# Ledger of designs, part 140: VHH binders against q9xw16

Target 1, 132 residues: q9xw16
Amino acid sequence: MSGWNAYIDTMTAAAPSIKRCAIVGAADGSVWARTEADNVFKASEEELKTFVALFNDVTQVPAKGADIEGVHYVVPRTEESLIFGKKENTGFFAVKTKSAVLIAVYEGPNEVAAQVRKAVESMQTYLNNAGY
Key: E = the ipSAE of ESMFold2; O = the ipSAE of OpenDDE; V2 = 0.75 times the mean of E and O plus 0.25 times the DockQ between their complexes.

## First folded at step 9 (VHH)

Design zc7 (framework vhh_gocatamig_d2)
Fold by ESMFold2-Fast, scan of step 9:
Structure zc7 (fold): chain B 132 residues (1-132), chain A 118 residues (1-118)
Amino acid sequence: as target 1 above (132 residues)
Amino acid sequence: EVQLVESGGGLVQPGGSLTLSCAASGFTFSDYWLYWYRQAPGKKRELVAGITTGGSTYYMDSVKGRFTISRDNAKNSVYLQMNSLRAEDTAVYYCARGLPPPSGFDYWGQGTLVTVSS
């Protein structure tokens, strides 16, 4: 397996409420690593290409929402390199680095969302510092 | 003890080629990510290329298509093949070992000088 799977393992260990996650290329949405087996991240190539393009202008995202794994999420607001959404008991955080987009899908109340956000932002900082 | 030792630097004319080697010892080489950095006089150290345990590679935009990073786990070595060298590639090149997140780099080599000049 890809050495990028070590980053998947690190994120899921830091925030156990993450159900599925992936690291994809920022330019094209190509999958570098994702959760597998019982927690397989199921987004299509076309969906991921569309999703990473949202980071070209995050200010447009709250008006239309975002689709991940065929699920439409309401995006209440965005930050410069952060898109997040919620649908009932499910949510996601996605952050962009120089070369990658990290996507984490979680289940649970707002209290666990803070832990997931922290894990994803910590990884974003590490990858940016490593030149990714 | 953990050691990273670079070699292969030298003086080369523009358009020439060099292969840098980094010999590692004191740890299980196949478990770690390896990187090449460079530092030109008066500039900060910058990431040139990286290779993961699984063989995925990263390159700085200005070296894509010219440089190739590779590893040989049986020889505990990482390499940087540099083709079509330019004056702007003049720098001391460093090998570094990376840890899984949230940890950073923990060991660096002494560096090897590459000078691209006519």
Scores: ipSAE 0.006, ipTM 0.153, lowest interface PAE 9.6, mean pLDDT 83

Design zc8 (framework vhh_gocatamig_d2)
Fold by ESMFold2-Fast, scan of step 9:
Structure zc8 (fold): chain B 132 residues (1-132), chain A 118 residues (1-118)
Amino acid sequence: as target 1 above (132 residues)
Amino acid sequence: EVQLVESGGGLVQPGGSLTLSCAASGFTFSDYWLYWYRQAPGKKRELVAGITTGGSTYYMDSVKGRFTISRDNAKNSVYLQMNSLRAEDTAVYYCAAPELPPRGFDYWGQGTLVTVSS
């Protein structure tokens, strides 16, 4: 592994219920690293640009929901640097750092969601401390 | 310059234990997440365990409950305690400290061989 792929590997090892994940630029949604092959994260450039822009005003998101990989998620609430969504047995957590947005898509019950959130927030803290 | 030096590998029988050590120099150790990877003959390199700057740990499913990763920032060292070893654990074990773009490249050790055989 090299560069940002090490962080993808770390998140998926911490929460094996993560089906797909990515680290993208906060300013433009450019992909820095993502899961690949059988677990490829399939968001378009336009979708990611739109998605990261949601962090400019997270209070608007619960009224509209959010789209990841062409799937529309209900967003029940947001925090200043966190958006999470749910659709049936799937969901996502997205957190913003100074320079990046981390997105993890998972499948499973609430216990699984809690594990995924911890993994994503742990990485958020690490990247913020590293100046990202 | 950056160096990671692994030690502690060897021949052990199934059910036995080994402790691997990795000594680091040339960077601010306490600022890095650290990982143990392994590569078995004829296989791809795989992530075994990781430890964050805050001490949180992560393991691949096949080693959970058997392996323990730890770090000692005062000694610039990361460790992998391996218990209940199986033939499938036979591999060269590497420690790694990933570096984020644009600063550089991942730092890797030379590896230490672990052979589990009766």
Scores: ipSAE 0.006, ipTM 0.245, lowest interface PAE 10.5, mean pLDDT 82

Design zc9 (framework vhh_8ghr_2)
Fold by ESMFold2-Fast, scan of step 9:
Structure zc9 (fold): chain B 132 residues (1-132), chain A 121 residues (1-121)
Amino acid sequence: as target 1 above (132 residues)
Amino acid sequence: EVQLVESGGGLVQPGGSLRLSCAASGFTFSSDYWIYWVRRAPGKGEELVARIDTGGGSTYYADSVKGRFTISADISKNTAYLQMNSLRVEDTAVYYCARGLPPPKSGFDYWGQGTLVTVSS
């Protein structure tokens, strides 16, 4: 398996609690790769365009929350290149690189969240080092 | 062995449309290599315009062309296309088709000859 799908596979192998994930363009939210089949990442192009624009000013996001796959998440706080949210037993981590946004949706308790965050931040570092 | 042959460039008025083609030979479209459209305007550096995973269908567009340009691939013809609509004077450039490593890797190993697109009244 080559292409961006190999990097999706790397993230899901590092954190099996990731239910769905995608790598999208930071400028426009275009999908570069996403989980497929039984784990298809379902966000529309319009939703992803709106979502990646949140990184233009992450300080405004906690007041409004964020929508992914038609689900509204409470965003308790943000960091410069990180947006994360919670809704009951479901959550997400999204990180921005130079050219990409990585989005991972997971299910499980806080211990699982820490593993998912580590996986997406590791991939963020890799992509930044690769010039993306 | 590997060849990328471009066609479709020309002179067009602002607001017009052009379709660029990139015919590939010596390899089969797959996710192992992506097709990239890169442009260079006079006196400017290179700008990535669009890219496509010719195996998986995923696409990317630069913000400057989003909503106006569409990249596609015809696997049966082993040809990639760039449909350019609502052209602007600032789209004037030489457009190159390139084969590159899939993201997050970087690097292009084969380039087309380039095709000139001039948008002028």
Scores: ipSAE 0.000, ipTM 0.122, lowest interface PAE 16.0, mean pLDDT 83

## First folded at step 10 (VHH)

Design wa1 (framework vhh_gocatamig_d2; at its last look DockQ between E and O 0.01; V2 from the best seeds 0.00; counts 0 for: pae E 11.9 > 2, placed apart)
Fold by ESMFold2, look of step 10:
Structure wa1 (fold): chain B 132 residues (1-132), chain A 120 residues (1-120)
Amino acid sequence: as target 1 above (132 residues)
Amino acid sequence: EVQLVESGGGLVQPGGSLTLSCAASGFTFDDYALGWYRQAPGKKRELVAGISSGGDTVYMDSVKGRFTISRDNAKNSVYLQMNSLRAEDTAVYYCAAPKPPPEGYGYDYWGQGTLVTVSS
């Protein structure tokens, strides 16, 4: 397994409620790694470019919501490097590192969201410390 | 030239212990995440343990509590302490230092591997 795919496996193992996730370039949304096969992360490059640009001003995102995989999410929470989106019994967390955006789409009630957030934030810290 | 050289493999009984070492050169070691992977015959390589440049660790479920990954940045080395070994741990173990790809498809640095055989 290539090194970037290992980080996908690490996040999905840390939070089983994660159904799909990706690591994408922060500047352009290019896909560095993603879940594949039966759980493919389906966002287009054009959609990802728009999505990562939300981190240029996260304060405006709650008013607009966010789109990923053709799904529109309400965004109840942002922080400087974090966007949290919700739709029904699903949601996502996205975090920005120096060079990348980590995106995890999960299913389950709001009480599992903490596991997902911890998984992506742990990887955020790891990649930032590695210079990414 | 980037080099990763594993050592410490061997034959061990179930319940035994081994320490694997990986010596790295040819890159700024402190900036890289490092991992131990393993490959049993006829199987795909799988991540066993990873450690970030800042020391955060991850383990596959089957080794959690039995294996410990660590790094010594002064010696450009990463280690895997393997305790309570089981027959299913038999594999060639590889040290790896992945880097971001140019467009998501770069290359990883890998060692040549060290064989661990657990049998009685």
Scores: ipSAE 0.000, ipTM 0.201, lowest interface PAE 11.9, mean pLDDT 81
Fold by OpenDDE, look of step 10:
Structure wa1 (fold): chain B 132 residues (1-132), chain A 120 residues (1-120)
Amino acid sequence: as target 1 above (132 residues)
Amino acid sequence: EVQLVESGGGLVQPGGSLTLSCAASGFTFDDYALGWYRQAPGKKRELVAGISSGGDTVYMDSVKGRFTISRDNAKNSVYLQMNSLRAEDTAVYYCAAPKPPPEGYGYDYWGQGTLVTVSS
C-alpha cells in the first residue's frame, strides 16, 4: 500500500456517505490511489484524463456536466478548484491540489453532501500544505 | 435574494399528465444547472431531474421516459413535464438551484414547492 492509500482511508473515514474515491494526477489523470475491494473506484485513466482537464476551464462544466465511472452527472456550479455533481441520490466532489485531483463519490440524502465536501477539502488543504 | 416559485401542481388520475413551472430570480440563471426535487410524506427529498446550463439532462431511473426537464433562459424558468403519472409520483415537487460560491454542496435553494397528487 502506497502512502496515498492512507489519504483515501482518511477521506472515507471522515465521510461515511463516501462510497468510492480516488487520488489522481492533475496533469494526466493517472491513478495514485483509489478505493478497492467492495468499493472499487472504476473510472478508467482515459476517462480521468478527460475529467481532470475540466479544471483547465471550470466555467464550461455546468453547461455540459461531468462523467465519472461511466455515469453522467449534472454539475450545478463550479469553483476554480472544485467541481461537484448530482444524480438521483448520488453525487461527487472533486477538488484540485497543486498536483492532484481528489474525487469522492457519495450516496444519500442531499444534506450528506456537506460532510463529503468538508472531507475532500480538508484533504485538499493538507496536501497543498505538504506541497502536493 | 434568490427566489424560486413553483406552479402547476394539482390532482391528476393515474396515466395523466402535468407540467410544472419554476420562475427563478436573484442569481445568474444562465450560469447554473437547475433541478427538480420531490418529497413524499415520510420520505427524504430526492433529485428527480437536473438540467445543465447548456440543456443537458439527468433523470432518476424511475421517471426516465416519462418526465422531461427543460429550461428557458430568456424567461429564467425551468419546467418539468410529467407524463404517465403514477401513484408513487405523489409528492411535493421543489425547484432547486445551487448557492453561489463559496457556499453550497449541490442544490441548496428551494422553492415553496407544489403538490402533485396522483390518485384515482
Scores: ipSAE 0.885, ipTM 0.941, lowest interface PAE 0.5, mean pLDDT 95
ESMFold2 (binder alone), look of step 10: mean pLDDT 78; pTM 0.767

Design wa10 (framework vhh_gocatamig_d2; at its last look DockQ between E and O 0.01; V2 from the best seeds 0.00; counts 0 for: pae E 15.2 > 2, placed apart)
Fold by ESMFold2, look of step 10:
Structure wa10 (fold): chain B 132 residues (1-132), chain A 120 residues (1-120)
Amino acid sequence: as target 1 above (132 residues)
Amino acid sequence: EVQLVESGGGLVQPGGSLTLSCAASGFTFDDYALGWYRQAPGKKRELVAGISTGGDTVYMDSVKGRFTISRDNAKNSVYLQMNSLRAEDTAVYYCAAPKEPPEGYGYDYWGQGTLVTVSS
């Protein structure tokens, strides 16, 4: 798709603490775009299918956590369209749009998490306004 | 030039059904997400339903379970099946397509609209 890789670049430029990210279909986890090359987002299609299904009931996610790229994260916080996962000095934010899920995996202390969240939520707002 | 042409609107009683169609031309249809918006008198346009290039769909809460968006890439067309219509569904319905980044970040192509009136 011609524009989806540009969204990846926009998010990683806005929050350099993002090390890997992807845009996937909300219904089935199909990869629309992801970081490549030295920072390959490595999640399998089956793992992504399971991951996006978490948004069907985010209230159950804190009890069981979430897996991305074969890594298990504790989920201390969810909102209707947002899942925050944490493991040691790394974490992720995932947000749902009308048709997609944006996933950003970051590294760094908790102080950078707000920057990462702002980057993915800004893109969430943009894509929702565009009808995605 | 890009054109989007809606059809299928009309007057219908509560509980009735309509199928809206949008014929698209002037762009590579397969590369675009499509949306149906509606605008009631005195209201802002609101997204009713959207369909991605991969076929994923979204719906506003008030129409979920009653409306179905679909696309036929061979006919360059997007459809909105509206069932169990209610008075609050009365509006002009528009189909729309966004431009791709970096040139566009929102819906930039709109049809002329088709009126749906739900009344006794």
Scores: ipSAE 0.000, ipTM 0.131, lowest interface PAE 15.2, mean pLDDT 81
Fold by OpenDDE, look of step 10:
Structure wa10 (fold): chain B 132 residues (1-132), chain A 120 residues (1-120)
Amino acid sequence: as target 1 above (132 residues)
Amino acid sequence: EVQLVESGGGLVQPGGSLTLSCAASGFTFDDYALGWYRQAPGKKRELVAGISTGGDTVYMDSVKGRFTISRDNAKNSVYLQMNSLRAEDTAVYYCAAPKEPPEGYGYDYWGQGTLVTVSS
């Protein structure tokens, strides 16, 4: 277990609606840490490589949507370091740090999304301040 | 084989209305988001509207309040109601669905398109 697993635990504790999450390399989508066991994050590194590349031009993502773990999400809008998607009562938040992408997949009504975003963005801020 | 067949295009005057339909087959319709795209002459294809499996919608800014995307899972169909049409809405409109991962991402299945011409 790497030190990055502690950050996974922190995010999942901060937002109970998060079902799965991962920390991956921003450059290549390599998995640094992810939820495991009953809530294993299932995205392949090949899929993640494609996903992290979306941050190279976030303006095009709403037109295409985004796929995570074989699930297609509608992306209403993006920000420079933020991609989020929706599908029924599920969604994801993905934020980019200096060297990583944090991905959180959640389940619940729209109201839980705010808490998920806050958890991921808080971790984003922490890691950025730490130089990651 | 995935099939998307658009219909409902035609010539309409500015301020008029038109409803586009798309009949889909060859994939589990209920499991996928759907979208309408358009391509005007000399311009790039652009997203007009998208709808999730749960009914969440997204629109390009220029069509907000005028266009409405909807789906009927029982009919494997997606619709685009277009009101208050403008000359700049003239384009070929395409129905789209995403390829099933890992073969594709986003909206990668396309119909043949239906032409919408808004002109006085």
Scores: ipSAE 0.000, ipTM 0.205, lowest interface PAE 12.9, mean pLDDT 88
ESMFold2 (binder alone), look of step 10: mean pLDDT 79; pTM 0.786

Design wa11 (framework vhh_gocatamig_d2; at its last look DockQ between E and O 0.87; V2 from the best seeds 0.00; counts 0 for: pae E 6.1 > 2)
Fold by ESMFold2, look of step 10:
Structure wa11 (fold): chain B 132 residues (1-132), chain A 118 residues (1-118)
Amino acid sequence: as target 1 above (132 residues)
Amino acid sequence: EVQLVESGGGLVQPGGSLTLSCAASGFTFDDYALGWYRQAPGKKRELVAGISTGGDTVYMDSVKGRFTISRDNAKNSVYLQMNSLRAEDTAVYYCAAPSPEGYGYDYWGQGTLVTVSS
């Protein structure tokens, strides 16, 4: 699905600190697009099913954290359609649209996090407005 | 006003132990994840350990098994127990909390110096 790859390129261009990202189906975690080649987003289908299910009740996520690509993150807090996590000098943002979850894994200090959040939320808004 | 006050730093020999404490005020402590960062001379600040509201923890790989983060909600305090200290652990250690609207650790204390040397 080459069409969805353009959205991957848009997010990674908007926030260079994003090292890997993916667009996955909100119902089942199926991969619609992801970073490839030297920066492959490595989450398994089973892991992604578990991950997107976190959005069924985001209020319980901070108590247990989240796993992506086999890495465990502390989730400091959540919002209705947003989960973010921290581990060492890395983190992730994940947002839910009507039918998808956008996941961005980044590296850098806390100052970088706002840039990543903006890139992911801009795409969230775009996809929601397009009916996705 | 959010306030984070670190204490417990000092000079210690390699292999020794220290307990860092952070007293927090100006926010609903129980509702927030807390973290300890450190910064060595010439290096960037890095997250050493984090603890969620529910007690889930994350550690820097190099400190896992040696450091333990904990929290005491009754005292509005977060702690870092540091065991088996190494020269590489020498740094200023900062307690950190996220802001209510932030997506990172936006509030910082003044820091407490830990020096590990013979």
Scores: ipSAE 0.118, ipTM 0.535, lowest interface PAE 6.1, mean pLDDT 85
Fold by OpenDDE, look of step 10:
Structure wa11 (fold): chain B 132 residues (1-132), chain A 118 residues (1-118)
Amino acid sequence: as target 1 above (132 residues)
Amino acid sequence: EVQLVESGGGLVQPGGSLTLSCAASGFTFDDYALGWYRQAPGKKRELVAGISTGGDTVYMDSVKGRFTISRDNAKNSVYLQMNSLRAEDTAVYYCAAPSPEGYGYDYWGQGTLVTVSS
């Protein structure tokens, strides 16, 4: 287990609605850490490569949506370093750091989204300050 | 001030059809995705359908093939065509829009009740 797994555990502990989570390279979508076992993050390398590339121009993402783990999400809006999506009672938050993309897939009513976002953005801030 | 006003709800028999409308104001309509949520008795509010600025759509599995979300930017309106309605579709339906500070869909209308019953 790499040191990055600790950050996965931190995010999932901060937001119980997170079902799966991953830390991937911002350049190529390579997986640095992810939830495993019963909550394995299942996105393929090709899918992640495509996903992280969305951050090159986030303004276009709301028009097209985003795919994670073979699931298509509508993207209500984006920020420069933030992409989030919704489907039924599920969604995701993805934030970009200097060198990584943090992805959290969650399940629950709309109200849980705030806690998920906070968990991911807190980690984003921490990693940015650490130079990652 | 952002306003979303739903209409079109009512009582229908199973197998019937209904079209919900939502008139939006107070924000740049064309720049945002829109959605329809519903909340059934004793259940949590769920996203039924979403539509992107470019017309991309997402549906909950149980309504695929039966419901269609669309938008008319000229009228600042979003619609939900509901066909082949079932008893389990009974719920209050809400039009939803994101906000600049939001975490998803953060603006809601008053809702419109859809009751499917024989």
Scores: ipSAE 0.344, ipTM 0.719, lowest interface PAE 1.4, mean pLDDT 91
ESMFold2 (binder alone), look of step 10: mean pLDDT 79; pTM 0.787

Design wa12 (framework vhh_gocatamig_d2; at its last look DockQ between E and O 0.01; V2 from the best seeds 0.00; counts 0 for: pae O 11.4 > 2, placed apart)
Fold by ESMFold2, look of step 10:
Structure wa12 (fold): chain B 132 residues (1-132), chain A 118 residues (1-118)
Amino acid sequence: as target 1 above (132 residues)
Amino acid sequence: EVQLVESGGGLVQPGGSLTLSCAASGFTFDDYALGWYRQAPGKKRELVAGISTGGDTVYMDSVKGRFTISRDNAKNSVYLQMNSLRAEDTAVYYCAAPRDTGLGYDYWGQGTLVTVSS
């Protein structure tokens, strides 16, 4: 299996409310690893290329929102390396590292969102420190 | 400190229309996304519509095409235009704003009751 799948397992274990997640290349949206099988992360390469490009100017993202797996999310606000999206009882957190974008799609109330954010930001820090 | 005050609720017949308003104070309104939630009897609160700082919107599937969220930054206000109302839209409607970057919408108004009945 690719070595990146261990990081997928780490994030899903840290935040059980994550339903699907992926690690994708920041430049092109190529999938380095993702949840598979019954929880497959289904975004197309076209969609992922568009999605990672949002990090080129996060200040524009609240005006546009974001699409993942064909679902449109409102983006309440952004940080330089973080995009948070929300729709109904579902949401996502995405963070950019030096080379990658980590995407976690979750379900649950607002209390769950903090756990998901912590999981992805912890991995962001780890990968940045490792040179990714 | 932060206040969100809803108004415009009332009794309407099925098929009717209603405009909800939310006046905000205690924060820099232009910097925040806003949302409308509702809570029907016996149900949990659910996001009906959201609007970003830049005007992008998201809607619950069951209200898409019938409800329109909008904001007026000059008046520090957010609105929900509700058309083609159904009995299932009966609920208390809450205006909401984010409190923390790691959390969803956490500031709430007192709510305004919308009753749709024939």
Scores: ipSAE 0.011, ipTM 0.424, lowest interface PAE 9.3, mean pLDDT 84
Fold by OpenDDE, look of step 10:
Structure wa12 (fold): chain B 132 residues (1-132), chain A 118 residues (1-118)
Amino acid sequence: as target 1 above (132 residues)
Amino acid sequence: EVQLVESGGGLVQPGGSLTLSCAASGFTFDDYALGWYRQAPGKKRELVAGISTGGDTVYMDSVKGRFTISRDNAKNSVYLQMNSLRAEDTAVYYCAAPRDTGLGYDYWGQGTLVTVSS
């Protein structure tokens, strides 16, 4: 097991509604770790490169939305290091660390979103403190 | 050779306390953040607590107020003080240090079993 896979396991354990998850490079969208097997994270390299670039100007993202795994999500609002989107009973949370972007795609009612956000933000804090 | 050697695990009753220790060697201890993870039977490994090189700490919600992570750079050691232990805290606890580059690899200890049972 690579070190980064442990962080994927940590996030998915903290929020059972997370269906797929990935840790990617903030600079280029390269995949460092991702959920696999039945819950494989399917975003392409080109898509991830485009996605991580959204953090260069998060203020424009609500107007554009965001695409993950070929799915278009509405982005109600953004924060400096946080992008989240919704589509029916699904959504995603993406947070940026010093060098990475953590992406979690979840399924469920709106109430489960809080737990997903908490999971990715907790990992964000840990990784930032670790220098990542 | 990098080594993380854990100790302090054991059987305790609910409400009891336990202190885990991790002795590190083979790398520049002061340059690394450290963390404690745990894996319960049938569950995935999860972050319990982390401590930065500067001493900043982070905790999972379920252990806040009960667990305290600390480090002693002079002893190349990291500790986890666990108070008010609950049955759901039963798990193998692992000490870890993240590697400092991009696709980094974590250094892991062998793990120590903590069992909370009446």
Scores: ipSAE 0.005, ipTM 0.213, lowest interface PAE 11.4, mean pLDDT 89
ESMFold2 (binder alone), look of step 10: mean pLDDT 79; pTM 0.782

Design wa13 (framework vhh_gocatamig_d2; at its last look DockQ between E and O 0.16; V2 from the best seeds 0.00; counts 0 for: pae E 14.1 > 2, unsure alone 64.1 < 65, placed apart)
Fold by ESMFold2, look of step 10:
Structure wa13 (fold): chain B 132 residues (1-132), chain A 120 residues (1-120)
Amino acid sequence: as target 1 above (132 residues)
Amino acid sequence: EVQLVESGGGLVQPGGSLTLSCAASGFTFDDYALAWYRQAPGKKRELVAGIGTAGDTVYMDSVKGRFTISRDNAKNSVYLQMNSLRAEDTAVYYCAAPKPPPEGYGYDYWGQGTLVTVSS
């Protein structure tokens, strides 16, 4: 329904291993768009507020991990605008743009993680260039 | 062949200190983040400290202010200085490095571990 849903569709098409994803506001975690129907992104408003705040100081995240959809992930790697979380055969990539955080939760072995990262980073670049 | 070899573990009294070392080979050390994990009997392995390629560090809350991670790129080594040791720090300590993209995302290279026992 919203124009932001097209960006969800673009990311999932670019990396089919993405099972759920969302675009949320960087300041408050408000949901701009998310996967729906059979693959509903289920993170609560309070989880998302806590999650996006991790980008205020990514250096603290590896010690604490991160929670999304009630699942706790270890965070072995962060970069200024990227958090990678891992749990068993699942993981997430989250990237920050000027105004938003893109979150993609994937399932599969480490080999698919590069495809997921590239999909979210391509969208990050696109949104930043568009002023978001 | 990637190798990570820990050393420096041992028996120490509460309040004491130890320095753990990890010698790395088989990869371009400067390009890798390094971490120390630990595993107490019956517990899951947990991240203790990490150090990035630019020297930025993270620590679990219970060791912050007591442990210091450092790296020496000339010696391909990462260290964990452990001060003010407590019984709860007793564990096998592991050195870890991530596989670089695109091959991996996580701490995929592990050493054999070095035992630290803190008891009076």
Scores: ipSAE 0.005, ipTM 0.148, lowest interface PAE 14.1, mean pLDDT 82
Fold by OpenDDE, look of step 10:
Structure wa13 (fold): chain B 132 residues (1-132), chain A 120 residues (1-120)
Amino acid sequence: as target 1 above (132 residues)
Amino acid sequence: EVQLVESGGGLVQPGGSLTLSCAASGFTFDDYALAWYRQAPGKKRELVAGIGTAGDTVYMDSVKGRFTISRDNAKNSVYLQMNSLRAEDTAVYYCAAPKPPPEGYGYDYWGQGTLVTVSS
């Protein structure tokens, strides 16, 4: 287990509604760590390359939505380093650090999303302070 | 003040059709992807359909092919055309919008809702 796997565990522990999670390179979408086994994060590197590129212009994302693991999400709005999407009773949060993108896919009522956002943003802050 | 006002709900027989409307005000309508939610008795509120700022759409699987979400930016309105209605579509339907940055975690503003009852 790499050091990055520990951060996956931290996020999933902080928000029980998170089903799958990944840490990928912000530049190319390369997977640094992800949930495995029964909760394997399934996005391909090609898809992730496209996804991380969304952060180059987040203003356009609400127009076209975003794809994670072959699933298309509506994106209500964006922030400079934050993209989140919704579909049915699922959604995702993606935050950008200096060198990484953290992605968390969650399932549950709309209200569970608050805890998921807090989990990924906490990790975002930690990694940024660590230089990542 | 953000305001979302739904209309168009009512009683309809299975196989029937309804069109829901939502009039929005109090925020920059064109900047946000909007959505319809529904809540059936004893169940949690769930996303039925979403529409991006350029017309991109998302649907829950059970309504694909039957429901159509659309928007009219000139009227600050969002619509939900519901065809081939089923008993399980019975619910209060809500128009939804996100809070502007930095707040919010998805859809945070809701209207009062409009009741759709599908019954023979």
Scores: ipSAE 0.923, ipTM 0.961, lowest interface PAE 0.4, mean pLDDT 96
ESMFold2 (binder alone), look of step 10: mean pLDDT 79; pTM 0.785

